# VH-VL binders against Poly(ADP-ribose) glycohydrolase 2 (parg-2): the designs that were tried, part 9

Target 1, 213 residues: Poly(ADP-ribose) glycohydrolase 2 (parg-2), of Caenorhabditis elegans (q9n5l4r222to434)
Amino acid sequence: ENWKLRETNLLPDVQVFDKMSIEETALCTQIDFANKRLGGGVLKGGAVQEEIRFMMCPEMMVAILLNDVTQDLEAISIVGAYVFSSYTGYSNTLKWAKITPKHSAQNNNSFRDQFGRLQTETVAIDAVRNAGTPLECLLNQLTTEKLTREVRKAAIGFLSAGDGFSKIPVVSGWWGCGAFRGNKPLKFLIQVIACGISDRPLQFCTFGDTELA
Below, E stands for the ipSAE of ESMFold2; O stands for the ipSAE of OpenDDE; V2 stands for 0.75 times the mean of E and O plus 0.25 times the DockQ between their complexes.

## First folded at step 1 (VH-VL)

Design e08 (framework fv_ponezumab; at its last look DockQ between E and O 0.03; V2 from the best seeds 0.00; counts 0 for: pae E 21.2 > 2, placed apart)
Fold by ESMFold2-Fast, scan of step 1:
Structure e08 (fold): chain C 213 residues (1-213), chain A 121 residues (1-121), chain B 112 residues (1-112)
Amino acid sequence: as target 1 above (213 residues)
Amino acid sequence: QVQLVQSGAEVKKPGASVKVSCKASGYTFTTYYIHWVRQAPGQGLEWMGRINPSGGRTKYAPRLQDRVTMTRDTSTSTVYMELSSLRSEDTAVYYCARVDYGSGDYLFDYWGQGTTVTVSS
Amino acid sequence: DVVMTQSPLSLPVTLGQPASISCKSSQSLVFSDGNTYLNWFQQRPGQSPRRLIYKVSDRDSGVPDRFSGSGSGTDFTLKISRVEAEDVGVYYCMQGTHWPRTFGQGTRLEIK
């Protein structure tokens, strides 16, 4: 463990967006809300945030073959994946669409490095699964074990930026707040703390997980 | 491999209490509810209550609320169901079952093998 | 409490023929999230109950496709397209929408 909460700098620069999905950013580290196995249900017909991301970026499916189940102190980094399609809806209402102007940054050569790679990093982190009523789920997340695990997982993910991504924003959203029933205020605070540990700005997309159930 | 292993058979006198255990393995203990269901000889299934192992919060069937207590020990991944003031009609096989509530689903996907409790004088 | 009523309570069936079990609830089983939490369980003699169907019509893993569930609101059906010898047992419907959770009285399936 080589990271610690810094007493003098726990609050990173935070920007909140209502109308931007995580996949629409270009010069940043994008957080992929993974389940314990990378890629989730993409090969089994799943359609939640991680599965949608892998379906839009087929290059990332190679990572499923190369990586096993994600451990508690593990995160996976993928650099330069291209978005081939857009989408609307969620789960049973998911509809594929042509690439819109919001994805046009991928065609802008100014966002590419000297080797032609997009200057975008995707980091996959899995969240703790919770059960019960909203209050019961919150109480589970406030145990020492679960809270420490979540802070460490996010911090490791946010530190896993490749060369040239230092000081570039972490773009994230409601990590683990859908099927895993994470508490939104708590998950937001955990990610703020993790960005503070990593010394990176946070760009938070409240609209990125459009159907949180 | 998901397993729910229950304690052995119990014989109790009327007015006594019984405490049945259910030990979980093969999954993260705190992410699923555990429900208790009993079955009297030759009768159908009766729901008794549930516990969330995460926070220990319980919900009991109204008829049993004054006699049943459910607890858990996260260090041993074990849930307990204690029934007090036993009567002859409490003679039954008692089952624990795992329930997925994480996605709004109230599903009973794995069951323990059952614990026979006999109340006799 | 929500009352779950099964029919028939005794179901003798010829091997290889279809079987059908009805389950009616005293109250709608549609939950606030739009899902209907009706489950079907099988209990073979001397064994713990085993889930066959959840959310009215979804089969549990390992359950043969000859088992199917259907229905909506308050009226539900479990069908077995071709009864096999291992299907002997008691079948229960169960609602997971309202507290307390309640089971039907059970249907005993026997080979004639």
Scores: ipSAE 0.000, ipTM 0.404, lowest interface PAE 19.7, mean pLDDT 70
Fold by ESMFold2, look of step 2:
Structure e08 (fold): chain C 213 residues (1-213), chain A 121 residues (1-121), chain B 112 residues (1-112)
Amino acid sequence: as target 1 above (213 residues)
Amino acid sequence: QVQLVQSGAEVKKPGASVKVSCKASGYTFTTYYIHWVRQAPGQGLEWMGRINPSGGRTKYAPRLQDRVTMTRDTSTSTVYMELSSLRSEDTAVYYCARVDYGSGDYLFDYWGQGTTVTVSS
Amino acid sequence: DVVMTQSPLSLPVTLGQPASISCKSSQSLVFSDGNTYLNWFQQRPGQSPRRLIYKVSDRDSGVPDRFSGSGSGTDFTLKISRVEAEDVGVYYCMQGTHWPRTFGQGTRLEIK
């Protein structure tokens, strides 16, 4: 009977936020917009989203030392990292700062599970990097090959949570839409589909881009 | 605009090494592989290897792998190709070319201007 | 290594006439994703190579529509419907399916 229930998928609950950063959330799966190598350039002084995240949560640096380059069908899950710092700036202006309340929400001890782990997961997934002319870039993202890869990668990541995370929302954003040139509406829909497959709610951070809200 | 600018021509003696640079601009340096291809005078193109600038991992043509080293410097957005134990057959124009890291398309979309390396006694 | 064989190696052509270049691979160039990574490059005298065609038949931006690519599996063709003076140069096929990447020997196109 459970076989029949697994075949019936409802669309996930989706909430869209335009004023929230992913790293400001708690009790969720936070999506790390990863390079194929976990941690990106953090050991070499890089300062993009993933690298900032790893700097704020140094326990995640251990994951860099223990992990290989991700394959297309793999994702990396880090549960319970504690936030020790905040930051100002970005890239070449990035500066360490003392922790602030907005960056420490996941440090709340009431969020700990029965094993003492904070119920905040960070899942690293890498996006397809898109190249070519603007038209080629868009059309290549729409191929069955690219769509399948992106949906599978996101779904694998969203299914990486342990039993304590199966009901916890996925908090994501414009995965692969910056330097990787992902199409924003398409990447949003890919993540909605992946949340439907994984049966998890989606909380989507637009970072001031509300065209879907 | 995307641009790959290579270092100038070099003249070397047999047995020496040469290091050619390729400076990238107009895009995010770490998101695209750089390949190296050479062309001996009056001959066709030969693939030498490639480097992923984000981690520095390399893959080399088997016949060159004992003599070629590719590196990068992310602070200057520059890749380097070093060929050691030079022989007269290494006289060629050396090109760097950009390839999309994440597409699986293996596309050579932008090329450097070429660097002439002459190996003579 | 996958051997890429071009024919002809020298191609004198009259202005305004069509030209055709064959490229054959020693192995199938169909990748596991169903795509065929066969590319064509043009190298004008004294210049770096320039991409013309990728994935067998897709023209790069700025490439005139008189250039077309076709073929499948192991047999591929580059056609120029009406040769112009600026088309003088060497044309290479290249496979991106297998490691190491390999090029054909080149076809030198010249105006009679």
Scores: ipSAE 0.000, ipTM 0.390, lowest interface PAE 21.2, mean pLDDT 73
Fold by OpenDDE, look of step 2:
Structure e08 (fold): chain C 213 residues (1-213), chain A 121 residues (1-121), chain B 112 residues (1-112)
Amino acid sequence: as target 1 above (213 residues)
Amino acid sequence: QVQLVQSGAEVKKPGASVKVSCKASGYTFTTYYIHWVRQAPGQGLEWMGRINPSGGRTKYAPRLQDRVTMTRDTSTSTVYMELSSLRSEDTAVYYCARVDYGSGDYLFDYWGQGTTVTVSS
Amino acid sequence: DVVMTQSPLSLPVTLGQPASISCKSSQSLVFSDGNTYLNWFQQRPGQSPRRLIYKVSDRDSGVPDRFSGSGSGTDFTLKISRVEAEDVGVYYCMQGTHWPRTFGQGTRLEIK
């Protein structure tokens, strides 16, 4: 609740990447577009962002055992997961492949901290699920309740690592804009605000959607 | 081309501080670690620490933990190494070096030209 | 700290002859990912160090093939098949597996 009392928040540095995926990064906080139940359908044939991330880094699945339904004011932080495989495609076209440098940037011994952890964090934040027409979905997202919820969720997620990940980049993208029918510009702005609150730069992956350019 | 250009030679008194700069160019500044290594006259290389320019996170050699501070300025693509409470034993050439990990852990692929720091009474 | 021990510390070599430098680590340099992070650097007189070899045996671009690295675990070797005048300098091994990073003492290669 403290973020509401902040007098001024600086806008964060924002970089937009059209071709970079979140999984290609290292030494940062990677955002997992999570389900309320961490891991989503990872054990049930799911093949979108969260499931792919967890299958790339099976160690992350331990977190599933330790977490129940994520509450509105909660985020889950996983630090130091090792990448064991690469992939191509998405959803129905998903194929697993031998590990490649493209997806294994975080697998670097020089990235180990004093605790022996790879200094790459995955933060899971779940989004509000919208329903109805595009206009109905947008109007729902623009309510004070939903805006506050999403801003708070993102802020909590981006602050979750504490001092250990202070001021390092947040790498994110179209959080909640797929099946959950989130509005892309709005979700972008929410994450910019959250990065401002957390005093962290934002690296935003658009995956070819250049409407924010 | 990748270049690391360091600041000029320094002469300091014992007890003083020195701040050496390393300006990076020819690559994305925030995507590589910058390490610092020093070399006393006629001696070998000593690792001092490293900084992640992306967030400014640092890791220092235990021997220098209390005296060394590494910072960065992303707007100028410059990393700084400050060493305080200087001693005669700190007389050395100080190097910054980039670590390339694009395809693995390739440590110290590019080096600065070195900065001579002389500590004398 | 991991101690890197080079031998010899002084290496006089006749032009055209081979040279060999040993580097031993006090601990295994094999990391959990299976890689061995051992580098070799060359420092010519009055110059900054230059990386020659990384991960035990991989050569940097532009490094002549007369340079080769080998070894495993705790024992490593840098070899120069035919020493040239430009090879004069000090050679250092460095481990990148453990913190803090540590260098060997250096081996001074000179022409007889």
Scores: ipSAE 0.000, ipTM 0.499, lowest interface PAE 14.5, mean pLDDT 90
ESMFold2 (binder alone), look of step 2: mean pLDDT 90; pTM 0.892

Design e09 (framework fv_ponezumab)
Fold by ESMFold2-Fast, scan of step 1:
Structure e09 (fold): chain C 213 residues (1-213), chain A 120 residues (1-120), chain B 112 residues (1-112)
Amino acid sequence: as target 1 above (213 residues)
Amino acid sequence: QVQLVQSGAEVKKPGASVKVSCKASGYTFTEYYIHWVRQAPGQGLEWMGRINPSGGNTKYAPRLQDRVTMTRDTSTSTVYMELSSLRSEDTAVYYCAREWDTAMAYFDYWGQGTTVTVSS
Amino acid sequence: DVVMTQSPLSLPVTLGQPASISCKSSQSLVYTDGNTYLNWFQQRPGQSPRRLIYKVSNRDSGVPDRFSGSGSGTDFTLKISRVEAEDVGVYYCMQGTQWPITFGQGTRLEIK
């Protein structure tokens, strides 16, 4: 565990991408957008990022059975999961594109540690669910309680499980901005601050929304 | 503000099909699922299926799967439910109801209902 | 399918007295996000159903505080602390945790 917040630096290195999914990166900390209960609605037929991730990495399904509901100051780290298939689209437009090739970066043995685990970390963090109009959702997020919770949750999640992941990028996207109705500019700033606290670069995937690119 | 307005009553003969509409207003049409629920005279509620207006994806009750079709028209914010091969036991009031997918808020608003009578 | 069983099916109540309706599910209604998607609906004669309670115990806006929901797992209760004439109708529990969505068979509340 050893999750501690570091001295704040609000301006980490930030790179923005519009043509790359989180799952396509290797040697990084990949953020999984989660429900309070790990795995979300994958078994009910949901198709948001966390549920897609679990469908592509069946071994992660075991984590749903072994972990309790995520608390406000908790994050779940999973190291070394294979990606078994590719996909295109998102949520209601999801299409399975390809079976994962043997030579993919996600399954390449050159990225393995001394124990044979892939040197990629997937961290599951849940976001605050918001309800109402866009303005009501934004105002709900701007309370000191909600802002502190979200910054701390992201910062804890962005801390590496081991020394091999320190200083490598956090790869994330619109955490809590889809189904949870998070405000995109606010969620981006929260993640920048969290990366500053964790002293890690941020690689941000916009998934075709180029307002920050 | 939020309204789901359904089409008028229908009288059909056995073997015909019926298509009921549900027009949404007062919210972003593509952000909420629309479900269809029917109620035979003097009986309880039976779920028929739902449609996601964003992608058009549907889920139907297994008992009705071969006879029910749900579609939408995003330009008019309208959902349609078509039931084919009508039998007398399909006589019911048919309701549309929305689900806020973001919060899994089931059936917070309902249409007024459409009476479908199947008789010779 | 998840079977929802209500009791009683017929509930005659004197005005001003409390009323209680039970709902039991054939399996746990806890969803993977930790929430329990059990809802209660009221249908007055000739009207569309109206949601009273969502996620076990939360009252919808405009629903009088004399209505309350409670329960966990597979056993749920809807209580009316003081029945009024306008409460006449049929009450349904509903689960949204599993597809297909299922309803209880309904409880008809009548004034004695």
Scores: ipSAE 0.000, ipTM 0.417, lowest interface PAE 19.7, mean pLDDT 69

Design f01 (framework fv_lacutamab)
Fold by ESMFold2-Fast, scan of step 1:
Structure f01 (fold): chain C 213 residues (1-213), chain A 121 residues (1-121), chain B 107 residues (1-107)
Amino acid sequence: as target 1 above (213 residues)
Amino acid sequence: QIQLVQSGSELKKPGASVKVSCKASGYTFTSYAMQWVRQAPGQGLEWIGWINTNTGNPKYAEDFKGRFVFSLDTSVSTAYLQISSLKAEDTAVYFCARDTYYYGSEYFDYWGQGTTVTVSS
Amino acid sequence: DIQMTQSPSFLSASVGDRVTITCKASQSVSNYVAWYQQKPGQPPKLLIYWASTRESGVPDRFSGSGSGTDYTLTISSLQAEDVAVYYCQQYYSTPLTFGGGTKVEIK
């Protein structure tokens, strides 16, 4: 339904960076650009535990309600874990190994909750895959179905659970670009709209691609 | 330009092993996963699994775990499928195919010509 | 496992006929469907991916459509060179699964 987009302020705070180190993202929701089957289909295996987490966190339940409570979980949220991140693509997106940087937020107890978990959230979302020329890929993305799917997917991923996350920035990049051939300006706009829906600031990392600069 | 060239047909006795090769050319070998599919005589396509050409990590369908082993020689852009302890039911044409995604699990845009493996007494 | 059921398993049509092949998934596969053409003695060739996107170099007479659980491959004007077995494939979830195939022959 499009009414949800019309009822939301779609102009969130946006910051664009050429690069961003993990030491600079201490209290945030980090977006992991995933294959739709994270770990080759293990998304379903983890769904029971994630469903329990959603039930324990009313703000996350609101995200599900806004987008369809009957659908399968299409995002995985990890709170307090060290970064285990991957981006779709080969050349213009990066596959990050598990990162344990020295003197980072992960080594600072001031960013941990009462249970010792980092107050950071990592959300994995998958993107529509496109192929063909840049124009063909763009036209494939400009249908109501594809646009609605991508906005809803990003919005679900960008909504957070529990105290302290609703006003921290979403840290993201070229979601579904590279191997999935997403149109960079369109994918940026979709993520801006999704942050507007979730009422969260966006910190966008271009990874050296200055298309938005 | 882009080609996957497989090794020639094999006639083997039950209990033997076979190693099928798939040599890629015309693209960066490590940027795409390599998929394996078989087709028994007169039958449809059956997915065996894939191997990440960058990391060397294989993933197998449940029915193909154990006797089927994927490997790589990245210096010559070649993927291999080895089948040990061959059985008559392994008789099939074995295809390698390029996955459109480096992490596998998508569709296949280029296919090898197939290697016929016949297992008979 | 997601099952892909193709119909018909066999069809015989005349040159110039419109041919439709249907593929039904046991659950929604959200457009993650590809179609392949396999001629005798040859490997499969990609025709369609993402349910409806035609691969480069594939003739315009081939088109894909559908959503959710129901997908269709259409050949708008069958040619003699289209004699082949056609397979759908879902790539929504592992294990990757193919339909049983549809053998298309000329009458």
Scores: ipSAE 0.000, ipTM 0.433, lowest interface PAE 18.3, mean pLDDT 70

Design f02 (framework fv_lacutamab)
Fold by ESMFold2-Fast, scan of step 1:
Structure f02 (fold): chain C 213 residues (1-213), chain A 120 residues (1-120), chain B 107 residues (1-107)
Amino acid sequence: as target 1 above (213 residues)
Amino acid sequence: QIQLVQSGSELKKPGASVKVSCKASGYTFTNYGMQWVRQAPGQGLEWIGWINTYTGEPKYAEDFKGRFVFSLDTSVSTAYLQISSLKAEDTAVYFCARGFEYSDYGMDVWGQGTTVTVSS
Amino acid sequence: DIQMTQSPSFLSASVGDRVTITCKASQGISSYVAWYQQKPGQPPKLLIYAASTLQSGVPDRFSGSGSGTDYTLTISSLQAEDVAVYYCQQHYSTPYTFGGGTKVEIK
């Protein structure tokens, strides 16, 4: 009883999923792997996770016009964005499709609050961009400056935008581990620490090769 | 194997309380909501409510508010239905069933049912 | 609350017959309807979800169709093992209400 409560407080509840995308989870805070400029290359034909997310949820496009470059201690929260399309593939293999049942939760009123908004929060956080060899990239991430920045960025992003989201899980993945060359084990640990700080469960999507390969 | 196993039958007097358990195995408990359905003898299915296994937030059908309470013990992957101040009309088979939280694919896994009989 | 009106309440048909069961919702439910089969002494079994998607392991003689407020479960060629009570359920808005059930028997 007390043992289980203490364990939850000291180490946040962590679940790992192999075949679920972040966008498919309802009743949660979804992490958007952002560029410093919200939306990345979506207005210029980009087609990686952040750009796909904005293409699927056009309401988030408005946020690009209302927010400047994200600073080291800033994150952007968007509540209730509607998914208008599904997709398969990645980059040059990307194909748009009709919304399938797995996206139909947004048409289910049980996932809406008293004001009719989807009970889903999307939080955009940008990761440190690394350059050089794999060793140089790892060493850049292991400085006190970069470690502190990343933990703070994730923790700020994982803080609830409102009372209704304070106990809802954070759903995330390999934040900054693609083009930004983040170290996967390190980024996982940073997000675990951030969830511990915010007192929230972590649902971690490792992404199947077919969705984000 | 994915399964939901419910506690055994209960025989109670009017005014007593009962607590039915539903233990999940073979999947991650908090990835799916838990729904509760009852069936009175010779009658159809009646939806009681559901509980979000991530947040612990319950939602009840209006007729079941007050005396019916959902709870969870996520450490043992178990959901509970408690009924207080039992009445003869509560006599029914109570089922738990798994639903998807991120996409509503219906109730694909069901417990075997717990018979609750309320008689003097 | 959304009311689900299921018809007929009872039907008797011969093996090989095409059987149709209908559910009418009191408001539009955007294809959020599931169909269940219940045999005596057993819990219900999911047959169809999202109006027309067949659950894994369910025979393809079962099909669902419909939109808006009107939905149908069809058994294209009734088999002896299909004797059961069938229920529709809307899962568009809580409470997730069931239809009254249709008891299917063989003549």
Scores: ipSAE 0.000, ipTM 0.432, lowest interface PAE 18.6, mean pLDDT 71

Design f03 (framework fv_lacutamab)
Fold by ESMFold2-Fast, scan of step 1:
Structure f03 (fold): chain C 213 residues (1-213), chain A 120 residues (1-120), chain B 107 residues (1-107)
Amino acid sequence: as target 1 above (213 residues)
Amino acid sequence: QIQLVQSGSELKKPGASVKVSCKASGYTFTDYAMQWVRQAPGQGLEWIGWINTDTGNPKYAEDFKGRFVFSLDTSVSTAYLQISSLKAEDTAVYFCARELYDSTGYFDYWGQGTTVTVSS
Amino acid sequence: DIQMTQSPSFLSASVGDRVTITCKASQSVSNYVAWYQQKPGQPPKLLIYWASTRESGVPDRFSGSGSGTDYTLTISSLQAEDVAVYYCQQYYSYPFTFGGGTKVEIK
């Protein structure tokens, strides 16, 4: 299962959304932006995408008991996690709310398999953290080692082999671009390449950021 | 120029307390966690713990819980290690070092070390 | 705790020699290994991180390799200034742990 042995297609179908959050999709592989230590700062008081997702889906916290740290050529897959709450705000303004109609896919049996599990896969992948000036952060990301690591990490995460997931979209966003200071255009391109390698469509959530527009 | 400058050597009696400082300069203090490592005479490196410079939340290795306390003064970009009820076994060089939070785990810049000697 | 076993504890070599230091983890640490150089009276200096990535400003004679549980620091052509104690460190999981150190001297 070496990804370099697969025929690569660097032109996947790409759709960009500015309103949809990753957690609001169904019949897809949802990407969880992880810390190397799964769960990140949830137990330490952090509130970024990965930590917010774990707080919304307590079932995902069980994964910490199975895997302390995600390896560079590995990703963690969780199928059928139920969303028990929603949130508004971010970081210092984070507020909890009851499940809204936007999560109604969980109540639609057409999105469930024969065992009643939601046909939604969640894949956790961790990103390289950068520090310093914007130029220093970008130059750190453009090394052969960092580029190879990030492409491989994303590609392996996107290579779900389960029936019903191999041809459904990967739903992702600005992986590693917040606190980890990833370059948005570069991280977008890396994920496009990874979807090409995995031969899957990409549905990209910009969260209102128009840098790629 | 990135620097971590620690306070000077301390000679203490058993039962006293000591507070070691580590002043950072040349970078944004809150971008990096502050790690603490000690080295007993003639021995290797031993990890004590770290403190989140943004939140102030510390994490200690099990052997160092209780008597060892990390603190910060972000207004002067300084981290502190306080050791209470000093024992002869605490005699060591104490280093601060910076680390990018949970993402790196390696320490790219180190303070020069503070020698703490505990003797009767 | 993950134990890092470093070997040899001491080596003596000539200027220009290739020097190899090994570090074995008690469980897989998935390339989360760093190497440090410590000269007498000085703090440790980062040489290598992520098993094989050389820190900026470190001479290219220093290289790291390995995976899983077995890691190696190599000095391709030992210089007089390389006399120091070298430590490996795992940062795969807390608590972070260091190897016992390897003292490198010139013959």
Scores: ipSAE 0.000, ipTM 0.448, lowest interface PAE 15.6, mean pLDDT 70

Design f04 (framework fv_lacutamab)
Fold by ESMFold2-Fast, scan of step 1:
Structure f04 (fold): chain C 213 residues (1-213), chain A 119 residues (1-119), chain B 107 residues (1-107)
Amino acid sequence: as target 1 above (213 residues)
Amino acid sequence: QIQLVQSGSELKKPGASVKVSCKASGYTFTTYAMQWVRQAPGQGLEWIGWINTNTGEPKYAEDFKGRFVFSLDTSVSTAYLQISSLKAEDTAVYFCARDWGYEDAFDIWGQGTTVTVSS
Amino acid sequence: DIQMTQSPSFLSASVGDRVTITCKASQDISNYVAWYQQKPGQPPKLLIYAASTRESGVPDRFSGSGSGTDYTLTISSLQAEDVAVYYCQQYNSYPYTFGGGTKVEIK
């Protein structure tokens, strides 16, 4: 590949938010931190970012029946998924809550395009799995194979797949930093580079739903 | 860091009961399902079932329904497999394994508990 | 139940040889297959999941391939420490089922 031709845009517009979750953003491409099988462990009792997202948006569970395992150069795009419920807590403290009008920008027609679709795209991308000590996990991530895979996966996911989304920012967080044990500084840099390649602004949420236990 | 430690070997008579423990450490116990697998002497692997560590809901393979019961003690991050009315054909090594939650493959395994039922 | 037919049941090869183990499902399992290595006296260790994804920490000489009903585990350059029994497993549907195992030995 002509990697040097893509070096011309490695500095996208980057904004970092401490108090906003990915799911609270509208008019954007939201990144969903996925495993290879779309939906993760939601059917087996997982309560990590992707599983929580699917539980909040039952429409997305239909995608599990229609899509197979995500390959290294594949991403899944879902446009306009409705949030049917909200939640409080995490894992064993997870509680469903009744949705209120203040929590549903989806009730406002000003966020809909000419076809009546919400102008929010959700893109699922899976991350490289790491195991061992923090140093061992970092060293695993620094191979040419793993770095190339992660940059390409993120870039493909960050490319606009929907009508009207090509100039809308990518909203993401600590992709692969929870159970997959990704190195936070490295994963941030990978996503910055990917946004540069895809020519899109990055809005990065440090108040994400990824588990770091 | 992440590991599953199982209880020691058991020698039982037919008709007795046994309870095997599997203690998790190095991760949040309730975020991953616990799988159970059996290996009879000189034979391959057989899936017994799994338990949701967050809700406590078990799922068993048909051949293991009835005498095999999964349970949890989340306060000590431990899962249990109880086998009642032991038979000679229950002689096997019993493994617990973590279902990562991001994938259905079993990424971390206990060392195994040998259960011997005399003929 | 989905049957996983693994072949060969026994394999003897020299250090440095390319070793292939095959696994055939009785119905399409959509790449929901994992491969495990079990050394004498040890629990199984995950090598490959989702048919072709290598687990972190697993040497790059191990690779998985296949689709539909036919899957293969390849060891590109067999090492002495690779002496073990290898199992495939489908996790497409309940009950999860394992292949019969392949015992790999050095000549």
Scores: ipSAE 0.000, ipTM 0.427, lowest interface PAE 17.9, mean pLDDT 69

